# VH-VL binders against q9lj97: the designs that were tried, part 46

Target 1, 262 residues: q9lj97
Amino acid sequence: MSQEEQPKRPQEPVTYGDVFEVSGELADKPIAPEDANMMQAAETRVFGHTQKGGAAAVMQSAATANKRGGFVHPGDTTDLAAERGVTVAQTDVPGARVTTEFVGGQVVGQYVEPRPVATAAAMEAEVVGLSLQSAITIGEALEATVQTAGNKPVDQSDAAAIQAAEVRACGTNVIAPGGIAASAQSAANHNATIDRDEDKIKLIDVLAGATGKLAADKAVTRQDAEGVVSAELRNNPNLSTHPGGVAASITAAARLNERADI
Short names: E, the ipSAE of ESMFold2; O, the ipSAE of OpenDDE; V2, 0.75 times the mean of E and O plus 0.25 times the DockQ between their complexes.

## First folded at step 25 (VH-VL; framework fv_masavibart)

Design e2 (at its last look DockQ between E and O 0.46; V2 from the best seeds 0.00; counts 0 for: pae E 11.3 > 2)
Fold by OpenDDE, look of step 25:
Structure e2 (fold): chain C 262 residues (1-262), chain A 117 residues (1-117), chain B 110 residues (1-110)
Amino acid sequence: as target 1 above (262 residues)
Amino acid sequence: QVQLVESGGGVVQPGRSLRLSCAASGFTFSSYYMYWVRQAPGKGLEWVAVISYDGRNKYYADSVKGRFTISRDNSKNTLYLQMNSLRTEDTAVYYCARQGYWYFDLWGQGTLVTVSS
Amino acid sequence: QSALTQPASVSGSPGQSITISCTGTSSDVGGYDYVSWYQQHPGKAPKLMIYDVSDRPSGVSNRFSGSKSGNTASLTISGLQSEDEADYYCSSYTSSYTLVFGGGTKLTVL
């Protein structure tokens, strides 16, 4: 390839934080070729192929750029990817299949595929050829969070996000004493007194069965997502949302509902 | 001043061990891949080992694989080469070099290692 | 490790132009534009003279130039001077994990 045909060498390495919504040490690490290869393999195992525009493709592009810049060598792997792994996991929730991609325990991709809920109504709609794709509800989105961030210790930002979600689902500002919001707040307060993360209450402990714990539920809207995101951000010292967390899940649900014109 | 300074060279018998050091100054050491390159008397340049920014990734020439270990302490701005099971053919001036993109933009003055009976 | 091939020696008179070749394969010199050249005087460390085939670091004389055609990179020294007498090494990125060197060329100024 002539010098004219080669892309210009990047001046700085492409990091995980440049291409994904990740935080901490991972965000500052250049994407390495072996990391991308691991993601490609993981996607292939789950989907049968790599996803167009998916995490693997993004990582490969980044790694290629980094190689051109000399920021990574062909056999390089990041410590976080090597130690904690690169994984793709699928979970079926009512009305959808959620696929989540992880690098070093952080979410780097999430896909939601609507699945027809075989409700009696859906069976009737199938008979009428009306694929009534049921809109994803706030409860379902909260429950889906367990799959992406279930092992995360509950903090104040999580509690705020969950509260915002519950309020929007129920249409009331009153926090139910036995509701998910109250539980989340209690968990966050408890966790603040505990030093070891392993001993802390996790999101799975709060959000498991969320659909059944809400007094009322509704389809997620963009406005709902914005409200939940705002709540999480205001209560996070880092002014960021947790990847695969509550706000992220609600946002994903909102986007899906919009695409489905529901 | 941007510089690399090697130390630790000397005369050793075959089978013995030696540890080389390279002190970096004048730049952000932790932002660079670092190399050891050696040159036998009257011979050409040969890369020996390379280490990534954080020390996670290491590569070795086949001639030294299993015997030499490259490491770094970014807090001390120092590169190391632990040389075990030394052979007469390991006799060389050892340079530390900084990788700037896909070239060496900074070299130390080298330290002589002589392996002889 | 695949070594890049250089002539063992070249010579020229003061004021002349000489060229040193560096031949690799499609997996190194021929595949990438990451060729560098180093000058080494006796008892001294190598000095970067050319990088990325043809780029020159600050402080390096414009008498030094680099080019590439196919699998062969070339260093040209114009207006040869006595101080140019040295060993010259090419280096290139490869499909391997590291940079490699050529065998070196001894330049004699007659």
Scores: ipSAE 0.568, ipTM 0.839, lowest interface PAE 0.9, mean pLDDT 89
Fold by ESMFold2, look of step 25:
Structure e2 (fold): chain C 262 residues (1-262), chain A 117 residues (1-117), chain B 110 residues (1-110)
Amino acid sequence: as target 1 above (262 residues)
Amino acid sequence: QVQLVESGGGVVQPGRSLRLSCAASGFTFSSYYMYWVRQAPGKGLEWVAVISYDGRNKYYADSVKGRFTISRDNSKNTLYLQMNSLRTEDTAVYYCARQGYWYFDLWGQGTLVTVSS
Amino acid sequence: QSALTQPASVSGSPGQSITISCTGTSSDVGGYDYVSWYQQHPGKAPKLMIYDVSDRPSGVSNRFSGSKSGNTASLTISGLQSEDEADYYCSSYTSSYTLVFGGGTKLTVL
């Protein structure tokens, strides 16, 4: 005796909060078919294909269920995906290339490619008794942003993100004169008066040598990343983070540090 | 009390415009797809326009594309239909309807639009 | 121009059972279990009587039942009463992700 039942129609929509670790308005939004298509396109642009078991595949499955349940129609997008973006960004940090997937400025997927820092450096460090396997610091994550977004003009959201990072690295709410947060705010204010992007102050101008400019430094934690992301989001008129920017680099470093602890 | 109440119907000449409103109460308006469905005198039901719960996505029947615009204001719990370039064939009772899954579980009383010269 | 075919009228005597058919295709009624039925008295708004082929909303008499076989859905009204005299519309989801209505059936209680 065999009893097979067709999948029951969903009684409620599948939301971003049901399938991803996201918060705020996005968490309550039904995953829409065009959101999934945008993520698939973004993954394909970066990798040449969709990621197996990745964010686009999860979104497509959820969107299909939502279509069958009548919660969304073909061609629907969420306002957050349409206006704030669906993006895939690559961030280089010491020891890895990290690909991070965003919907509405929030992380919905992350892929890590290990990237050796140096073979000669590892051998030399072993000879002198130094370990090269250490947690990525806030300063190092800020310097990594130079590689992924160094040519980006500094704006207020960058300055806010950098300030949040410096405050967390140093354990103080006071902006140090001549610190990187002070430089970033000055650059953002200056750039607001400049019309041509090529004439604007860029992230590389502020973040180069960030590790040496911080009064103190620490390993990036998830809480640090959450604070930096919040600062970048709240100070961006589009209410999103920048692909490959400060929040993306800090988030990538936090994820790598967490995986190293596993 | 869970209800939908349409307003704004009337008699107009061909080529003129009308704006219909539908006031929702007693439920979380912003969680639902909303429809305008019309019924010409002595005829059957015909959907006209639909709008997603957040107002982002809008769809129209071919007979009204380019002439009608559906919109909503979730802060006022109100659905709208802007009807431009009206034709005699648009004469109908216009209902506001709430979509559940793939059915309409709540209807207003309707508002009559008559287009005649 | 309805996508679903209903008889223009049906009639029955009080106390009897009647059935109203709604015939579509494998791309709508036959392919999906998203058929609904609406009752409309003259001058009134439609009222949902049956959804998902056979489910009854709260407050709808159990004299109303729905079923489907192949491409044809059916609304059955048992214990027919004079108050059941109305127009009845079926609706179905389609493979084009749209809702369609039947042309309507006028029920007369003799």
Scores: ipSAE 0.005, ipTM 0.437, lowest interface PAE 11.3, mean pLDDT 81
ESMFold2 (binder alone), look of step 25: mean pLDDT 93; pTM 0.931

Design e3 (at its last look DockQ between E and O 0.14; V2 from the best seeds 0.00; counts 0 for: pae E 5.2 > 2, placed apart)
Fold by ESMFold2, look of step 25:
Structure e3 (fold): chain C 262 residues (1-262), chain A 118 residues (1-118), chain B 110 residues (1-110)
Amino acid sequence: as target 1 above (262 residues)
Amino acid sequence: QVQLVESGGGVVQPGRSLRLSCAASGFTFSSYYMYWVRQAPGKGLEWVAVISYDGRNKYYADSVKGRFTISRDNSKNTLYLQMNSLRTEDTAVYYCARQGRDWYFDLWGQGTLVTVSS
Amino acid sequence: QSALTQPASVSGSPGQSITISCTGTSSDVGGYDYVSWYQQHPGKAPKLMIYDVSDRPSGVSNRFSGSKSGNTASLTISGLQSEDEADYYCSSYTSSYTLVFGGGTKLTVL
């Protein structure tokens, strides 16, 4: 790394389409230095710093290469970034914070940052200075959903998320009869025939006692959270996760485990 | 034939204005950064102003900031330099130049002489 | 003042080789490979002879070559001819993302 004393010239500009999943006119635009500065400022305003490996960093690297190659000049902006803006939007949900980054009205980055799901036991341990010495398990995270969304009617996205969680906890792709995933799928199917929400089966009805219902259990990892979030997202008609729901609780548990170095 | 042709030079008094034009032909004008580069009598070359492909981004040498404005009309394949508050030190031949694929000028006009004298 | 240093003049006889130097700093000539050379006959526009230190545009004689060592770039003209008598300018990209020119060198063919 220290051997690269002289910059290599690029043969072609680095465009938005080369580094982001974007379309139309933006995809063909060389990434410009002021576009990158605008994203860095937007990330700093929202996060208090720029994200390592995030959109601003990618844009800064591309803009530097483009400046070196003569494809752009130091103060250049693209018309799309100047006209339609560079923004970072952030939404807090129980168990997660969703951040979306835009250039010219198109998404160039989306992040789900896990947020701790507070429980009475965890908060009491911190108040008295007692360290949380054991990892939060998938079963415990599922039970925590009762506290944050227990009154939510079970739908297909919940069932998919619960199935992903149980499969990861047990290490098998076979859904156990009488397991949590089976119960959640049954509840979702039942609720599809019910008009009034108060008559529907709720998350508490499926998730209460989850640690005792799983055939096996494990500490929640980042990979587990990604899998559960993906399952909930793909099976929601709105293509989003539920605030305080299953994916949010699993994500929060993974984050707490990571901070505890487990 | 790929070429650049400047016009609009002449003799003016200090404090007056001139507008230079550069007509481009034989290439896709809207694909290139364009420069004005000047050469005072008996002196070397000095870049003056540069403009991006779409005209959005403009940059100037310190000696002309606030007095000169570069612009382009891609529908007419023409580059412009509006020179206000002219000084005797602005006396020079003004060249229109096309930036190549990186940091060089691969096409130059013949130049137009601007003389600022009392 | 010119950012790049060139000798004011150089001379040679027909058939000989001559070099013209262009000295900058680590922030331009020494730090990057974006050096170009221009030939200018009296009353004419500059003509690109060399770009990217050593590359020749189509139509430029192979008698013209460029090189760089440290902070100094060189233009070499072999087999001097009377038509080579002109002013020669170097230019370089800088770390401030701009171009700078040398002061020029008058080549006389004796």
Scores: ipSAE 0.186, ipTM 0.633, lowest interface PAE 5.2, mean pLDDT 83
Fold by OpenDDE, look of step 25:
Structure e3 (fold): chain C 262 residues (1-262), chain A 118 residues (1-118), chain B 110 residues (1-110)
Amino acid sequence: as target 1 above (262 residues)
Amino acid sequence: QVQLVESGGGVVQPGRSLRLSCAASGFTFSSYYMYWVRQAPGKGLEWVAVISYDGRNKYYADSVKGRFTISRDNSKNTLYLQMNSLRTEDTAVYYCARQGRDWYFDLWGQGTLVTVSS
Amino acid sequence: QSALTQPASVSGSPGQSITISCTGTSSDVGGYDYVSWYQQHPGKAPKLMIYDVSDRPSGVSNRFSGSKSGNTASLTISGLQSEDEADYYCSSYTSSYTLVFGGGTKLTVL
């Protein structure tokens, strides 16, 4: 057949190498539906839910595209995934919990949850404890974020974390117009249209005076920190929390409060 | 040039075996599902077998299930059909075909004739 | 017996337009948005003429067009020419996610 008689060249399937930083044989494998399902199950087992923008979600999207394109069929799995498995593993290291996602032994995702070390927290607690007459509130923790990450451009993960914090502070899922969560979301949306970081809205612009911007406030608890961390992680395409960011600040506050109660 | 070339056809007696080959060129063979499709003389097209891109998943028409085996060697860009226990009704031109971007055959070989006769 | 039913034959005169139908007759059809059409001349391999109901591959004449209404897909050939005389097959995918063919239609140019 002449080139003119040949049907239009079809698009090739979405491979692991197209969406993940993998190499070798896996990189050239089309992502299969069962691979994605395995990852989804693994994430759910570890996190209680799938992560937005995480490996499972990416794999599902790719597998769906591949299925639609006829490159994979329902029930298909890659040999590498079948043989070596799809796994999600958590490891605690000083100062953090690291969750790593694997397909066929290769890393396809990694989450880092900050966990202050007792010694660093003790030193901070000593410095803060000498001055802290009361438990650290969510508003105060948010304001503290300005000191550690004030110049960071606001992104979707920040906005999600701030929203989670506000919800927990106020005890309501209703986002108040002009509230800190609404402001953060607006900032994130705006920043997505801006090319230069210098022109983007920063965390300081949103979180300065956070204690006064909240309709209600409360002492930070461990549960609050977990909620905020989760929100930040599932809305971060890098699958990590920002050091000194919103989630980190809330977590630090929670730990300090726990120590003070002992 | 993007093409498929079948080989291995011939005349065989009932109960015998035959192995067909399909050589692929001009495209990433390992990225596509591949089919065998046959056509009996004066009859319509009938899909026979399909194999996934990595060869892990295989599907067969009921008429050939248990007798035919589809396989592929991606390192050689070659599709195979092992036909055992051949019957007179297996007489046909056998085509290898590539499943395209969606649910269609976008590339066909020229076909190879298999004749099963006593 | 086929999940896709075609008329056995159609005919037309040069310059006319003809239509070949392809009807899904069973729930075994996995989706009717993925209908393709193939032309086959005697002694030749099938050639893809239409895919995804109405899309035309490069090199295929614009005289060939595809459409769908309900569970019936149609191939229309306008300005019929002698070289259009061939067998035409529709195809789709089954609930088992394998491609399947209609029974074929013989087109005669009178």
Scores: ipSAE 0.021, ipTM 0.528, lowest interface PAE 4.9, mean pLDDT 87
ESMFold2 (binder alone), look of step 25: mean pLDDT 93; pTM 0.938

Design e4 (at its last read DockQ between E and O 0.57; V2 from the best seeds 0.00; counts 0 for: pae E 2.6 > 2)
Fold by OpenDDE, last read:
Formats: sequence, structure tokens, C-alpha cells
Structure e4 (fold): chain C 262 residues (1-262), chain A 118 residues (1-118), chain B 110 residues (1-110)
Amino acid sequence: as target 1 above (262 residues)
Amino acid sequence: QVQLVESGGGVVQPGRSLRLSCAASGFTFSSYYMYWVRQAPGKGLEWVAVISYDGRNKYYADSVKGRFTISRDNSKNTLYLQMNSLRTEDTAVYYCARQGRHWYFDLWGQGTLVTVSS
Amino acid sequence: QSALTQPASVSGSPGQSITISCTGTSSDVGGYDYVSWYQQHPGKAPKLMIYDVSDRPSGVSNRFSGSKSGNTASLTISGLQSEDEADYYCSSYTSSYTLVFGGGTKLTVL
């Protein structure tokens, strides 16, 4: 009588860290049913439907597994999701729409939808000297980071990434006084002395209007992205890039530019 | 020693209120779902209320919904059950119980008797 | 009606093996993979005897074993002893993922 090996019951809940590239306290939190519901609602609001294989679907699956195991109960929500929300935000960048999904302020999903540059807008942009076919610049990518990670406290990895971006944009290794790199470094240093995240300087405080703050700007290249990623990684004790952060934004821009054969 | 100790039981009249406490020791209290389970005299076990690790999520049996409130103070390692508008049918031994890793109770208190009688 | 049905009583002689069944209705029970069993002596708190259908907590005698077949879970007590005389409750979760107990079984050792 073949002792049907009873499928091994999960001994641990499915956490956010198991399914998403998240860090900190959230990574260790079991995915709760109401969190998943909130994401589903948010996706539906933004997309008109839940994305197949998207964050909501993944969360629902995880939550269901967790309920089955008794790790969570119906109606449960995580403190982080409850306090900081579950949101889906869309940002339009030249040539694309970026949708970012957040749980408790951390990015759990990102989608890029190419948008055809309306020829008419291209004509008007030509008249205004703004070639609609212009490659995403480093400055623009930095500004876009505000949309995806604007509320993130600035840390040393962010500062390093921003510095790398500025250097590449300007073609000089000299950090301009009062530039974005200098500001980011100052913010990072300041934040290191502050215990409460709510009191820390955020990326939005540094990167808002980044295009106008750079002495020079250029289209993002793959090499630029690699440089920025490297800088962020070297200055992150976790040896990871922040989802939706500076390196991620620059990388996304580089990819878009490559696809546009710009 | 890992243990739960209930207190606060007694005899009360219908419509009155009573507050039960459960003191936890010997384990990380804030890492567990906690339950109140009651047993009427000569009857079976019935779950009454459950509270999540951090106290954010609370659920109640239909029989006590709107009348009972479960809470916890993790700093004191204590579980509470506020019982309002008590009824004769609420007469029972009330146990605090720790939910294990899955759908089981691996730790029970000794129970405290609540008698609702006119 | 409890989502889990147990016999009201079972009896056995010392040294015998007895089995207590716990049957769920497919509509009411969310799953049968997480059945637990509790022993309760008169005037005492319940004690976990079996969890997750067949797992035994430390300190529980190996005379107690759990199994399942279909929608029926079973507690088997081998080598019945006088001290085994108690009420036994099965437990699981409903389709709505709430805890549920069986009605209990009184075990008499003859």
C-alpha cells in the first residue's frame, strides 16, 4: 500500500519578499488577503482590469495559500499596506507610459507601455524645437524617478547613483556646487543622522526639476545605465538596486531609447 | 515555562459586562494569533474571537459579534476579552488559546469560568 | 450543525485499539489537510494530541495517531489505557477559513 506521500504542507507563509523584490519589514510580511484586494482594486481602477500575472494576481494566489495554511485570516491586512496604502500610479514619459504598483510605499510592479508619439504633437514639438523623437535624457529619467520612488528617503546608494547620472549627463567628473549630486549627497548625509523616515529628505526633494538642475543633459545610453547601476550597487549594502529608483529609472530610459533606435 | 493564564471570570447578571485577561509567558507573544475559545457546561468547544499578531485584525463568532471585543497588549503579553451585554447563553469556561503554525491550538490556558445568571 | 461530525461516544477495553472519526461536509469544510485533535479530561483544558492530520506534538504518546481518508479524519488510540478516558475533539477550518470544532466524542474505557 504505497503510503501516498502527503504533499508537504507549507511551513512558512508566502511573504512579499518571496514574490516581489522588496526589502525591509515588508519583505518578511505574509501577504494578506485585503492587501491583495486593495491591489486588485487599484489595478482595476488604473487599467480597467486586473493584469494577468500582475501584482494583484500574484498577491491573491499568495494570500490564498496563506489562508489555507492558517498563516493569515480572511480580512487580514498588513500594517504597512493599511498605513501606507496599496497604489497604482501612471506616469507619462516621452514615448511611453510607466505604471508602477506600490505596497506600503515599495514598488512591487512596473509596466512600460509604449505610446506612439502622435505625429501632430511631433509637428508642434518640432515647431517648439522639442523634437518629440528626442531620446529620453538623463535629466528626464531622474525626474521620472520622483514618480516611482519620490517618497524614498535619500540614502548613500541613491546619492551615488545620482552623482553617476550627473557625471554622465555633464561629461565631467566635477561635482557642481549646488547640483543634484551635491544635493543628494547632502541629503544622504543628513538622513543618516535622522532616525525617523518621515523626517528624512526624500528623493522628490532632490530630483524634482532635475532636467533644469543639470548643467548639461544627454540621451540615456546603455552605458550610462550600467554606470549608474554600478554606482548604486556599490553603495548599497544589499548589493541591489532600488525598484523604481534612480538606477532603475535610468535603465528603463536606456531601454526605451534603444528600442526607439535613438 | 510556556503558559497561558486566564483571569477575570465570575458570576454576573444578564446585561452586565465582564473583562477577561490572559497572561502569556515563555514565548514571543506578538508572533502568534490568539484566540478565545469557550465551552458551555457539558457542551463542546466554540471559538469566540481571534486577534492577529499586532492586534490589527480581529474576528468574532456570530454569537458574540457586536458584544465582545478582543484586544491585546503585546508590551504586557496579555490578551483581553471585553464582554458586554452578557447573556445566559454566554455562560461557559473561557479559554485563551495560541494558534500554532497552522490550523491548530498548541497552547491552552486553564480557563476561567463565566456564569451569567439572573 | 457542526461542519465536523464526530460520534457522540466510543468505548473500548484496556489494551484495545479504538478509532474516532471526524467527518466534514464538502460544502462546509475548507480542507481536510489541517485536522487537529484535542483531548480533554473533565475539568481540564483541551490538550493538542494531533495536528495537521497526523503530526504529533512532543510529549504526546505514540499510542495516538491520526489519519485521513477522503473527507474523514481519524484518531486512533492503540493500547487503550484508563487515562485515555476523556472527551476528544477534532478541529479544522471552514470554507470561509474560520476555525471549527467537531461536536466531541466521549471515550469510555471499560
Scores: ipSAE 0.885, ipTM 0.964, lowest interface PAE 0.5, mean pLDDT 90
Fold by ESMFold2, fold request of step 28:
Structure e4 (fold): chain C 262 residues (1-262), chain A 118 residues (1-118), chain B 110 residues (1-110)
Amino acid sequence: as target 1 above (262 residues)
Amino acid sequence: QVQLVESGGGVVQPGRSLRLSCAASGFTFSSYYMYWVRQAPGKGLEWVAVISYDGRNKYYADSVKGRFTISRDNSKNTLYLQMNSLRTEDTAVYYCARQGRHWYFDLWGQGTLVTVSS
Amino acid sequence: QSALTQPASVSGSPGQSITISCTGTSSDVGGYDYVSWYQQHPGKAPKLMIYDVSDRPSGVSNRFSGSKSGNTASLTISGLQSEDEADYYCSSYTSSYTLVFGGGTKLTVL
């Protein structure tokens, strides 16, 4: 898509919802200059540079227009970016590295970088340990969610998605008393009574070490992703999934398994 | 009726404090950046402080930084300016002003006089 | 000193047209279309007369018009009336993403 640039007076603020697939309160927030600076710094720490065509570049362009129009001032931050952060997370899986960028706990960019399955001696041991099946498993996808949404408080939609994933991984409709789904449901119930987000149980508290906590595991399929997405949607009052959340991570794993000729 | 009404001005000695208030009515106060702008006797306009619509972001002119604090209470539709360590050069009429869509002020209060004299 | 230069005073007779200038640089008036003009009567608050170079707020007479050329913005008042006697201030956005004011112009209606 080719665009002609002309001098323009911005008429409305450019919000996160205008340029990213985000929801809720963040979607209506004007992209602020410090939010963009935080993303640029996060991208630079992870990539060694600002990612071409990445979230930071989009945010910088939007923030510049917003500053020029008077909708935000230099140095402004949004409450969600300041309180919940701007981060870039990477997860290594067999055949790929998945990088996720988020603002206020929501995904604003996701990138898949192909990696050879067995080319470096130092990586061979790690790859073999992570992909005994040669494909990304449900447990590994759940652990990837720790990297993309680990600091998110657990809610009912997360618990439902995790339950769907565990049931599919283990092949039974019986929820294990000490399993990940049970822990996620307990966390969601507990969090409903807590006012401060900092006191809430987070996804990392439930999903860390998921591959070791599942009674059984399997490679993620497209049907698994569809089931987990349906569970997350059904249990969200906004009828949506969380970007970078459980459903998103399972879906990404399914797509990678299809592309890696596994 | 859309209006801004300032209060809290008066005569004080250098080193003292005052708190100004600005009551907003007739518009959605929480949707606007708000300024304090002052005018010394016989002089022009000078912005003093600005605060974002949610109160999170605050900025000050160098002449008042560290001494003045801008704040707002959106539940009461009120803007505040806490002025500490007042100096004679702070003597001015202080206006509450609403930033418009772009870089201009489309609504002003009538001002409140602050006189700092020894 | 102010960042924008205005004449200290201008005068005109009722019914005449006058122009008040506001000169800045390519980093403010010349580089952006965010010039505004304020009228201030003695003892009263400023009132917005023109924004975004040439736009009039609702309720402002079409006797007031704004324009710019290069680094100079102009406020033109036609059909001068006695109530136009006031101080006039220009303001502009700057490349540092802040606002600056001119020093003001006293308009006398003879």
Scores: ipSAE 0.500, ipTM 0.801, lowest interface PAE 2.2, mean pLDDT 84
ESMFold2, look of step 25: ipSAE 0.408; ipTM 0.762
ESMFold2 (binder alone), look of step 25: mean pLDDT 93; pTM 0.944
OpenDDE, look of step 25: ipSAE 0.867; ipTM 0.956
ESMFold2, fold request of step 28: ipSAE 0.476, 0.468; ipTM 0.785, 0.791
ESMFold2 (binder alone), fold request of step 28: mean pLDDT 94, 94, 94; pTM 0.952, 0.950, 0.952
OpenDDE, fold request of step 28: ipSAE 0.885, 0.883, 0.883; ipTM 0.964, 0.962, 0.963
ESMFold2, last read: ipSAE 0.397, 0.437, 0.390; ipTM 0.751, 0.767, 0.755
ESMFold2 (binder alone), last read: mean pLDDT 94, 94, 94; pTM 0.953, 0.952, 0.952
OpenDDE, last read: ipSAE 0.881, 0.869; ipTM 0.960, 0.957

